# VHH binders against Type II restriction enzyme MwoI (mwoIR): the designs that were tried, part 38

Target 1, 363 residues: Type II restriction enzyme MwoI (mwoIR), of Methanothermobacter wolfeii (Methanobacterium wolfei) (o59646)
Amino acid sequence: MKNPKFTENQKEIEKEEFEFLQKLNFIIKESLELFNTNLKNSMKFINYITLPIIMASIESKSFNPFSEIIEKHIAFILNSKMNSLGYKFLPLGYSSDLTYENDNSIIHIDIKTANLENPSDFKDTVPLGINQSSYPGVLDCKIRGKNIKADCKKIKVYPNIPTTYNNKLTITNALLFIYPDYKEIIDEIREDYIAIRELISINLKDILTPIEGSLEEFLNYKPSNEKKRLEPILDNIVRGYFIHDKLRHEFSENVEKDLEEFEKKIIGIAKKLKEREIKPVAILSISIPNGELAPHYDDEIVSGKSWGSSFRYHYKKSGNSVFKGLDNKASRAVFLHINKEYLPVLKKYFDPITVYELTEKRL
Key: E = the ipSAE of ESMFold2; O = the ipSAE of ESMFold2 at other seeds; V2 = 0.75 times the mean of E and O plus 0.25 times the DockQ between their complexes.

## First folded at step 19 (VHH; framework vhh_nb_b201)

Design k5 (from x5 with S105E S107T; at its last look DockQ between E and O 0.79; V2 from the best seeds 0.00; counts 0 for: pae E 3.0 > 2, unsure alone 64.6 < 65)
Fold by ESMFold2 at other seeds, look of step 19:
Structure k5 (fold): chain B 363 residues (1-363), chain A 121 residues (1-121)
Amino acid sequence: as target 1 above (363 residues)
Amino acid sequence: QVQLQESGGGLVQAGGSLRLSCAASGFTFSDYYMGWYRQAPGKEREFVATISYGGRTYYADSVKGRFTISRDNAKNTVYLQMNSLKPEDTAVYYCAADEFVKYPEGTYDYWGQGTQVTVSS
């Protein structure tokens, strides 16, 4: 059969996924005011974390410098509320994913942030790591609508999460936070930070306390990655100068003035970030199909652009994002929050917009 | 004040056709989902068809291939073209409007007063 019917077990799996999605949606929706308050409180300390944010942004080119803060606040909300639903926190490894269990299920929740200016990361799709799905991804040998049949071979890419754990059903969900673009604010200061590292590197001998023979040998040593040896030293000097207020006067006067100018820019960025309201454009809650539901979602869960190291769930590729085995055709992707200021922009990307409504007796 | 005014109902013989219209006022029509529901005597109101602000349509299984929903944003009007009518289609047909599709179970915020459709054997 090319399109097999849903088995009774598969229908039961979808009922369990749907029931959990409703519980998750309820918890997050009722907690949005607490989340916003907690996030605002973290922003009171932005001046202490601005340089660390700038330093971290070089490695990942993050468009939302607060992604770790958002994740921690959502984790707090979930850890505080999931017990009332009969779930216990269950750490299963080195993942940043939130994992919970009850008698029948193990729940994986992943928190994603996306830039409103990059719709490929949120429009009808959600990126998934190999540890964020139990559904095998299908390699589709297409390049933007072209089928490369000469070398095309359809294969399944298996994820790290099993469909069950010790007879407990795996349920996987994503919470997708869409934010305005912060890239322009961070990019300006990121380039300035790179320039400061280079300035320090050129003047490194002015700072290092010379010791006989060993300093000259240290500086002239050429490891396999010369940039890698210097980067920790440069970052240490940056922390010493800007965070700990040390190493002042170790540089020439003109270098010192450049460092002081950058310090003013750090303070200015912190002020801009503190004054900018950190409100998501939208929050989307997504139920990711369990792997026992294969092949029913094969068209929608594919290996992403990394060809086997990640996946994408295209939750609207076949039309509406639905639980295909349930009679009610309920949505697998639901908006928990919409900032109405951005509604005209969101309508360019989403049709329909399905919104979760709290009911009086769901609490 | 939001108003939804249905028209075009009536008596029609089985196998015939009928076109319902719903004129809308009191809101920005192009921003709203528009839909048709029906209720036969003694039965619960049931979904018939929906059309989004972007023109995407969805139909109940019982009417797929026979009914067509459309909208004219310049006239603030939604239509339901009903072909190949059956006696089972006899009901009061209601126009409905909402800014969003609601989850987990959607009901529309605004309703018309309804128009009777009667399909005779």
Scores: ipSAE 0.351, ipTM 0.736, lowest interface PAE 2.6, mean pLDDT 81
Fold by ESMFold2, look of step 19:
Structure k5 (fold): chain B 363 residues (1-363), chain A 121 residues (1-121)
Amino acid sequence: as target 1 above (363 residues)
Amino acid sequence: QVQLQESGGGLVQAGGSLRLSCAASGFTFSDYYMGWYRQAPGKEREFVATISYGGRTYYADSVKGRFTISRDNAKNTVYLQMNSLKPEDTAVYYCAADEFVKYPEGTYDYWGQGTQVTVSS
C-alpha cells in the first residue's frame, strides 16, 4: 500500500550502476572504428560462409547472417578494454557471457543483436535470460491464447544472479546491436535453395542404395524431438557437394547442370553480401536494475514467454526509464551509435532518441 | 547557418497570458527537438519545455499545467503558450534546437537570442 522512498543504500547502488554505465559507454564509443575494422576482416572470408548462411536462412525468416560474428567481435573489444583498464575477466559459467570484477563490484555484460525489421526485439524492451539480471521479475501465470490462469502473486521470476557476490555489488548491462535485415538478398536465393534440396531428395536413390527396408521409410523417419532423417542427409550432401567438391558426377547430367547453376548463384549472393557494407544500424547501451532496487522497477521487469525462465526489461515503460533514485534522472538506456542512413526509420520506433556524448577523459 | 528567432515577449500582469514564437531556419525543422529555456537575472538557465519531432512534450514541474509547447512544421515554428503567469516566470526565454536528447547531461546545440518576459505583480 505505501510506497517507501529509495533507501540510501539503494541510491548508492544506482550511483554505482550509473558510473559503470558511463565507463562502458565510453569504452564502446571509443572502439567503434576498431569494431568496424574487425568486422570487415571477417567479411574477407564471406565466400566460405555464404552457403552455410543460405542453409541457415531456411530455419529463420528473421535470420541475420552476421549476428554471431558481430557478437564475437564486440566480446573481443570488451575483453581487451575491460582487462587493460583494471577490470579482471571473471568467467563464472552460469553468468552473462562477459563477467568482470573490481574491488567493489562484479560486472555482467550481455551482448544482444536485433533485426531492424523485428522491433519487438529492441523497441522499448530487451529480453533477459535468468543469468542476465539480479532483479526478480513480476510473474503472470497464464497460458496465452487459452483460458487457463493461476494466481501467482506470492512468487516472482527469480534469476540465477544474486544482488551481491561476497559484498561486491552485482552490476548488469546489455549492449544491443540493431542491424539491417538481409532478407532482400537472402530471399533472392532461398527459393532456389529449397528447389535444390528437392532435386537432391528426388535423386537420392542415385547415391543411397537401400539394403534393408525402404529408402522412403528411412528418409521419413522422425524420432521424437528430432528432424526427419532426410533433413540432415540433405544438409550433408549439400555441404559435401558445394564445400568439399564431393559427390560430383554421382548424379545424372541434368541434375549436375542444375547444381552447377546454383553454385553460380551462391557466388553471386556472396558478392551481394560483401557489397552491402555490414554496419550496425544502432548500438544501444542498457543498465539493468539490481535486484536490491525492488520494488522500484517491478513495473518494468516482467516475465517473458518462458513461464519463469526468462524476463523482459521494458527500459522505456512509462516514458523513458531512468535511474529513479538519482536526482539527475539519467536514462538507463542510451544510444552509442546511430547510422544516419537509418535515422528516419529509427525515429519511427524511438522518441526520444537519447545519445551518449563522448567525454574528453580517457579511462 | 542555423537561425532561431524568438518573438512575442513583453510585459504582462500576474495571472495574464503570453504566447512566444520561435522561427527556425538552417536545418530540417521536422527532424529536431525544439525547446524553451529561461534565465532570470542571477540564476542559471533552466529548462521550461521541449517538444520532440514526433510531437511528444515534456515540461518542467514549475510550469506544468500552465504552459503549452507546440510546433508547426509547415511554418518551421515552435510556440510556447504561457498562461496564469506569475512574477517568478520573469526571465529571458530562449528557443533551443537539437537533433537528439543528450545524456547524461545534454545541452542543446543551437540557441536563439532570447526574448524578455516580465510579469508584474
Scores: ipSAE 0.331, ipTM 0.726, lowest interface PAE 3.0, mean pLDDT 84
ESMFold2 (binder alone), look of step 19: mean pLDDT 82; pTM 0.850

Design k6 (from x5 with S30E S105T S107K; at its last look DockQ between E and O 0.77; V2 from the best seeds 0.00; counts 0 for: pae E 2.9 > 2, SAP .715 > .668)
Fold by ESMFold2 at other seeds, look of step 19:
Structure k6 (fold): chain B 363 residues (1-363), chain A 121 residues (1-121)
Amino acid sequence: as target 1 above (363 residues)
Amino acid sequence: QVQLQESGGGLVQAGGSLRLSCAASGFTFEDYYMGWYRQAPGKEREFVATISYGGRTYYADSVKGRFTISRDNAKNTVYLQMNSLKPEDTAVYYCAADEFVKYPTGKYDYWGQGTQVTVSS
């Protein structure tokens, strides 16, 4: 026939991928209450991390303030549970967020967050960097939906992660956390922070005396890295003023008043973040096909926005992407958690909604 | 409490048609996946058709093109239109319902009592 058949090796790869997905799903599902408790405990300290969150948000408008906290709590859970199953933590730089090994496999787990109010972040696809999959992506030869040429064919995009490490099979998974929107809270204060940095910049004469040259020459020096000396100095002054209570009353009274007003806004943002529901709306567990399974998933793995530096896996194509080489045709994507208060919203974007259930303990 | 009540079964000649109905109560019908399964004597229960809350339909290969599943959310009823019936379609037909597709088993939580369909040669 025209369609390639799965080889026996490819079927064995999918068996290993399916077996690991079941282990991962069991571990995470069993640990959801601990995860939520740990996350809530971190939020008790929100007052201490709100300004760092605001400062970090300047680099990205799509910043998720809790992504690092989520990753660390998941890493704690996985390290505790995976070791008891014979998997050892194996950080490998330039790879997924979490990497583990046993005798036969190297496991990559990538943690992704998505804003419920932006469906393109989670609907039917998951974005992948070249360091987050072993499956070759495809690059469409299209501009605005039209092919560059009539005979243009898709171009392969090769990832950095190999299909095996020596003789150990690469297994790649994503955990997709869908959260309520935090962007409105952070955007509310981001422009105020930029204005405060500029206010400090204009008034640096009050607190800085350069050793040589003029203050402007000192601040505009650009060392071999891209940033001017001014940028890290402004960030340092902000930390000193608001976190460490240094430099207070060293600016003019009208500048000090603006700084105090901003401090009140920081406190308000901390309160809003603390009051926002911290439980995920949903958690999806996704098995990403190994590259040796090509070409069977070529239609599910397509070019991303960056033309070759990323691609997308359609975990929901044609109803659901499955382990195509296995007789059971099990889904490669399954919900581990759904907050039922959001179920009507989730039903706008997901059909079917496939939910993992504990039929018996797997550990 | 959840109740699924099938009707419309009976004896029919090969090549004929039959329409099964399943009246549902005890849950928010429009939020549920509804399905039809069948069990022939001496065989295990097998999937026939399912329809999602969003109206997407799925069929077993053995019935594609002959059977049509549909739902009427106003009447809390799911239907199975069975055309071009064959003797191999003889079975007890069960209505099933679940709020979610369950993984890894795919089992439905709620089942009707079944209705007999017999197709004579």
Scores: ipSAE 0.343, ipTM 0.734, lowest interface PAE 2.9, mean pLDDT 82
Fold by ESMFold2, look of step 19:
Structure k6 (fold): chain B 363 residues (1-363), chain A 121 residues (1-121)
Amino acid sequence: as target 1 above (363 residues)
Amino acid sequence: QVQLQESGGGLVQAGGSLRLSCAASGFTFEDYYMGWYRQAPGKEREFVATISYGGRTYYADSVKGRFTISRDNAKNTVYLQMNSLKPEDTAVYYCAADEFVKYPTGKYDYWGQGTQVTVSS
C-alpha cells in the first residue's frame, strides 16, 4: 500500500474538483475589474475607518488594514456569480463562510489575505482551519527541539468538514490574496495612538468619578479574565471623541491641543492609505484535496503546530502541485492575477509562476 | 517588435545529433520561459521542452534523456540539443516564449517560424 492506485471513485472526485476549479478561476479572473472598482468605492470612505484600523493594529503586529474589506468584496462577487450560475448560498456552522450547494456538491470557498513580507503564509503553502478542509492532517508527533516522538500511525487530525454531505461531494477551495506590507504607514501612528490613550488615562478624572471606592480600584478591576476595565473605557473615549464628536472640551486646554494634533495625524494617515492604491500583489487559486483522496496527499496536508488547531496544504511538496489522479496533470494552484510591479519579488518565491488565462469556453 | 528565429534544422541520420538555436529579440529575455514544440505532418503541435528564467527544465516523456534544453542569457538564445535521434523525431520545431507558464491552455505568447528536422533511417 505504499503507492496505492487511484480508485475510479477517487478519479471522479478529482475530475469534479478540477471542473469546479476552472469555474471558480473564470469567475474571479473575469471579475477583477469589478473587484477593483468596488475597492476604490470603499476607499472614498477611508477617512471614516482610519481610526478603527489604527485601533485594531494594536492587537496584531501583522495586521493588513484592508483584509476584511477585501474579503467582503470578494464574498459579494462570489455570492452574485455563484447564485446566477445555479449555486445556492448555504450558510452552515463549522464550515467556511462561503458555502454553496447544487444538486451534486457542497462548495466551500475560503478567502485568505497574506502579507508579502511573511512568505510562510503563501509560499508553496496555504494555511487551513479545521473548518476549511475535509482531508485529515498527518500529525507531527515530535516536540520541537527535543528528542521526543510518539507513534501516531493510527490517528490523524480530523477536520469538521465531511468528505460528503449525504450524496453531495464536498469541494474545498482557497483564494489567497497577497498584499504589500503596510507596516511603515501603521507604525508611523501606532506610538502616537498609544500616547493618546495614556494621556486620556492620566486625565480620566475630568470625565469619570467613582460612585463608591477609588477610581484606580474601579479601573483596575477585571470583570472578565482578559482585560482590566480601564482598557475598554479608554477605547470607548477615543471613539467618542474622534468619531462621534463627544466629550469635546471636557479636558484641559493642553490635553485638548494634543487630541487635536492627533486628529490631524489621523487625517494624514488616511491620505497615505488612500494614495497607496491598495492593489493585490498577486491572487492565487487553490483546489484543496477532498479527504476521500487519502492517502494520496498525506505528505502534503499536515497538522500545524498543535494537535487539532490548524492544517497546512503544501501544494508544491510533490513538486508539481497537480491533480495526481488525472491524466492531464493540471495544477491545483494557479495565479489569477500578478501585479507586474512586484514580479521581481514574486520570482524570489516562485519558480514556476503558473498563470490562469481566460478561454473562449467556460469549463 | 518581438521576434524568435530558429536555426540549426536539417537532415540527419538516425542515431545522430542536432542542435537547434533560437535567437530572441524585443523583450527582456532573462525574464522569460523559453520552450520548444514540434509538429509532425498530420499531427497536433506537441510540447518538447521548456526552461524557466531560473534554469529549471521540463521535458516531454518522449524526449527525456535524449534532448537537453539550455539558455544563454548573454546571447538571448535558447538551445535544444537533440541526441539519439529517431525517425519519430521528424517534425517542424518551434521556439516559444512566455513571461509565465499559462494554464489551462499552455499557450505561449510568442512563436518562431519553425525549423525542419528530418531524421532518415
Scores: ipSAE 0.335, ipTM 0.727, lowest interface PAE 2.9, mean pLDDT 83
ESMFold2 (binder alone), look of step 19: mean pLDDT 83; pTM 0.846

## First folded at step 20 (VHH; framework vhh_nb_b201)

Design l1 (from x5 with F27R; at its last look DockQ between E and O 0.71; V2 from the best seeds 0.00; counts 0 for: pae E 2.8 > 2, unsure alone 64.1 < 65)
Fold by ESMFold2 at other seeds, look of step 20:
Structure l1 (fold): chain B 363 residues (1-363), chain A 121 residues (1-121)
Amino acid sequence: as target 1 above (363 residues)
Amino acid sequence: QVQLQESGGGLVQAGGSLRLSCAASGRTFSDYYMGWYRQAPGKEREFVATISYGGRTYYADSVKGRFTISRDNAKNTVYLQMNSLKPEDTAVYYCAADEFVKYPSGSYDYWGQGTQVTVSS
């Protein structure tokens, strides 16, 4: 039996989603120059942010040193433009990072970043958390590119976001920023950073001698469920030495020489990052279907790699993923920006490429 | 800049077939998203079919199953095979090209001059 036709309510939902997508596209496209200016301002401070980025790379596997900076600048633009157009900022705790309200809707916008070298994070798909959709996801028991199938229709991944809030429609969008791979730049120094932490660790006796008890017992104590005391102590000494210019001359001369050599490498990496003129490869704007549109998007909203706690929206899984209930056949996913230097690579992943054309229509 | 020239139009009986060609010159043809559009007298230009640079095709509902778009990148040519023609298919058919699909307007950077297709009962 075929899926039922869209109800009038479902068509109205898609009209609201389409209209908001146009507003969001206009805001971001019109603001790209401001975004570039704001990013340049942050890059004036590259010498101060390079070591924190390296330290964070041990905790994260993203390898995008500018991900959070870019997300914050986009958030600033959205907060400014949305408020000026009558949308009020409305954080709801477990919702998307950027939540807004007007008379008819509650808007959730997520800023996503993807590494160009990992196409599974952006090619015809966008990963979503349970706080980033109102549409229940179906387990994807298929393995991409293989003839292995299982029947997983018995369970769904249920999101935290409802389809409405007190008669206000939930609208969810993602802005997906595709970035160049910075792994080679970060990896040049990551192993050196790990080695410096180890060097500090074996020389802690120069600084830390407990009055009572074993130094090893002191360092192996877990003040929290997640980390031994040693780990935060090492990170603190790294910050003290390299950021705050403290603890100089507290180690032996040979240890000091290794620390100073690492400092030179930090400076070299900062120079490389500054010279790259960091810009996105592409910006993709995506309207995520509301859960009241079930079952029309069931084949496209599927569980992600964190089974039961994440989704993927496959916005091109069944060909051209559009507002299925609207006559205009508009795409739910549109490019707002393409860096032409990367166009040959993007053509390997997207065919065709649909690009938003800026209009003079004000919101 | 790309220049497009359509050919293959003419008069045909209902139920018959025609094959339209669109030759492109200028830049490499393989970089373009190509399309066929048509315009009947007194009507707005409407979408017929598109073919991406990788060969993926899309069709208007009114022509699905009857029309086939194809491309030959070696000859810089896109084709529209039109089968089971109906009187309502009567229009001027235009070839269009762009590096991208333009949204929301659907405009194309490059258009041909058009070729007349007339389907008689």
Scores: ipSAE 0.379, ipTM 0.731, lowest interface PAE 2.4, mean pLDDT 82
Fold by ESMFold2, look of step 20:
Structure l1 (fold): chain B 363 residues (1-363), chain A 121 residues (1-121)
Amino acid sequence: as target 1 above (363 residues)
Amino acid sequence: QVQLQESGGGLVQAGGSLRLSCAASGRTFSDYYMGWYRQAPGKEREFVATISYGGRTYYADSVKGRFTISRDNAKNTVYLQMNSLKPEDTAVYYCAADEFVKYPSGSYDYWGQGTQVTVSS
């Protein structure tokens, strides 16, 4: 099939997107040492957050205890550096994680995380919400498991972000952080935590005495959510005991001994988490095509699993997707960081691996 | 760490064929992104072809359909089969290797010494 040529306006859009990608890559790459230092300094708090991490682990399939912390650090670094480059922060509620403007552009940057155990979140693709792109995604109008299909070529997944804001070009980027799975460390203690919750549950009479009715009836009541009153009460008592040093000596001696032994296990897990390298496995920087570039990226930006509510950018193999309208054919996706301990694993998923190199001297 | 040696260059008539080889030593060949570049006198070095870890190939537009890059990991060798040669293909051909594709420079850590290819009218 004959592809339409890029218009001059589309070439200018890609030029602006490419220039911003280089600025973003420079900022993040230059900041990696500070990022690592800040992570090391933050580990002094690990003893205080390990129990919350363990408690959260029983509610999710795969858990990275540091993903949100790392995202916050990157957001801080970006806010500092973007302002120094003349970009003004815009805290828009419907926007990407970070929104900035200058005279020419409105910049949207989304910080994405992926677990090495979930390759569909990072291998050759990045998931996008409707607030994270301006490119209309191709709809696949079939029903899963049924032979029912419509021709939906006349409609697209339409994002919330326009291609321009009052004559300022919309530029969208993603920073994708790939993390190791911490399942092995958390699995070590998860069953012990479940056992402690049960121990507290069968001994609640030591600290909760009903005035009227039975304790069982009180605890089995389901208020406005779908959880029995028992479940949030157990979580609250765990926080009170282990984090706030409350309710000590309110249980029998044997119960207290078991709680103290679990506390020692929490401390042991905290040490293991502190010793594990906190740096991401890899950082991937991605320029997402502006919607005015349609149809040039239609084969790459398609509906996600939620049909009209999400899409994915299939940037193909790492570094394989390019600025199609630029003569240099530069990659829209590039690695800013690779933890070399994980390089053999990354080579299973990426071929080739394209790496941004920072130079302090102009060639 | 990696040493590259090209061979197979020479003089050939227009329309002819030539096969270049690049032997790699010093490390596991399968870990490397490999490529061929060429440089005519007084010109910048230009991209010809690359082959990835998994055997995927990429070509400059000027050689697509005429040149084929391949690799034999057991022999630590990459090949460039050049068919339908034109006088404009005359250049020193260099083998290059890197563990990564480097961005934005496109530089390679390791280069061979080069082999001359001359295509006569």
Scores: ipSAE 0.324, ipTM 0.715, lowest interface PAE 2.8, mean pLDDT 81
ESMFold2 (binder alone), look of step 20: mean pLDDT 80; pTM 0.822

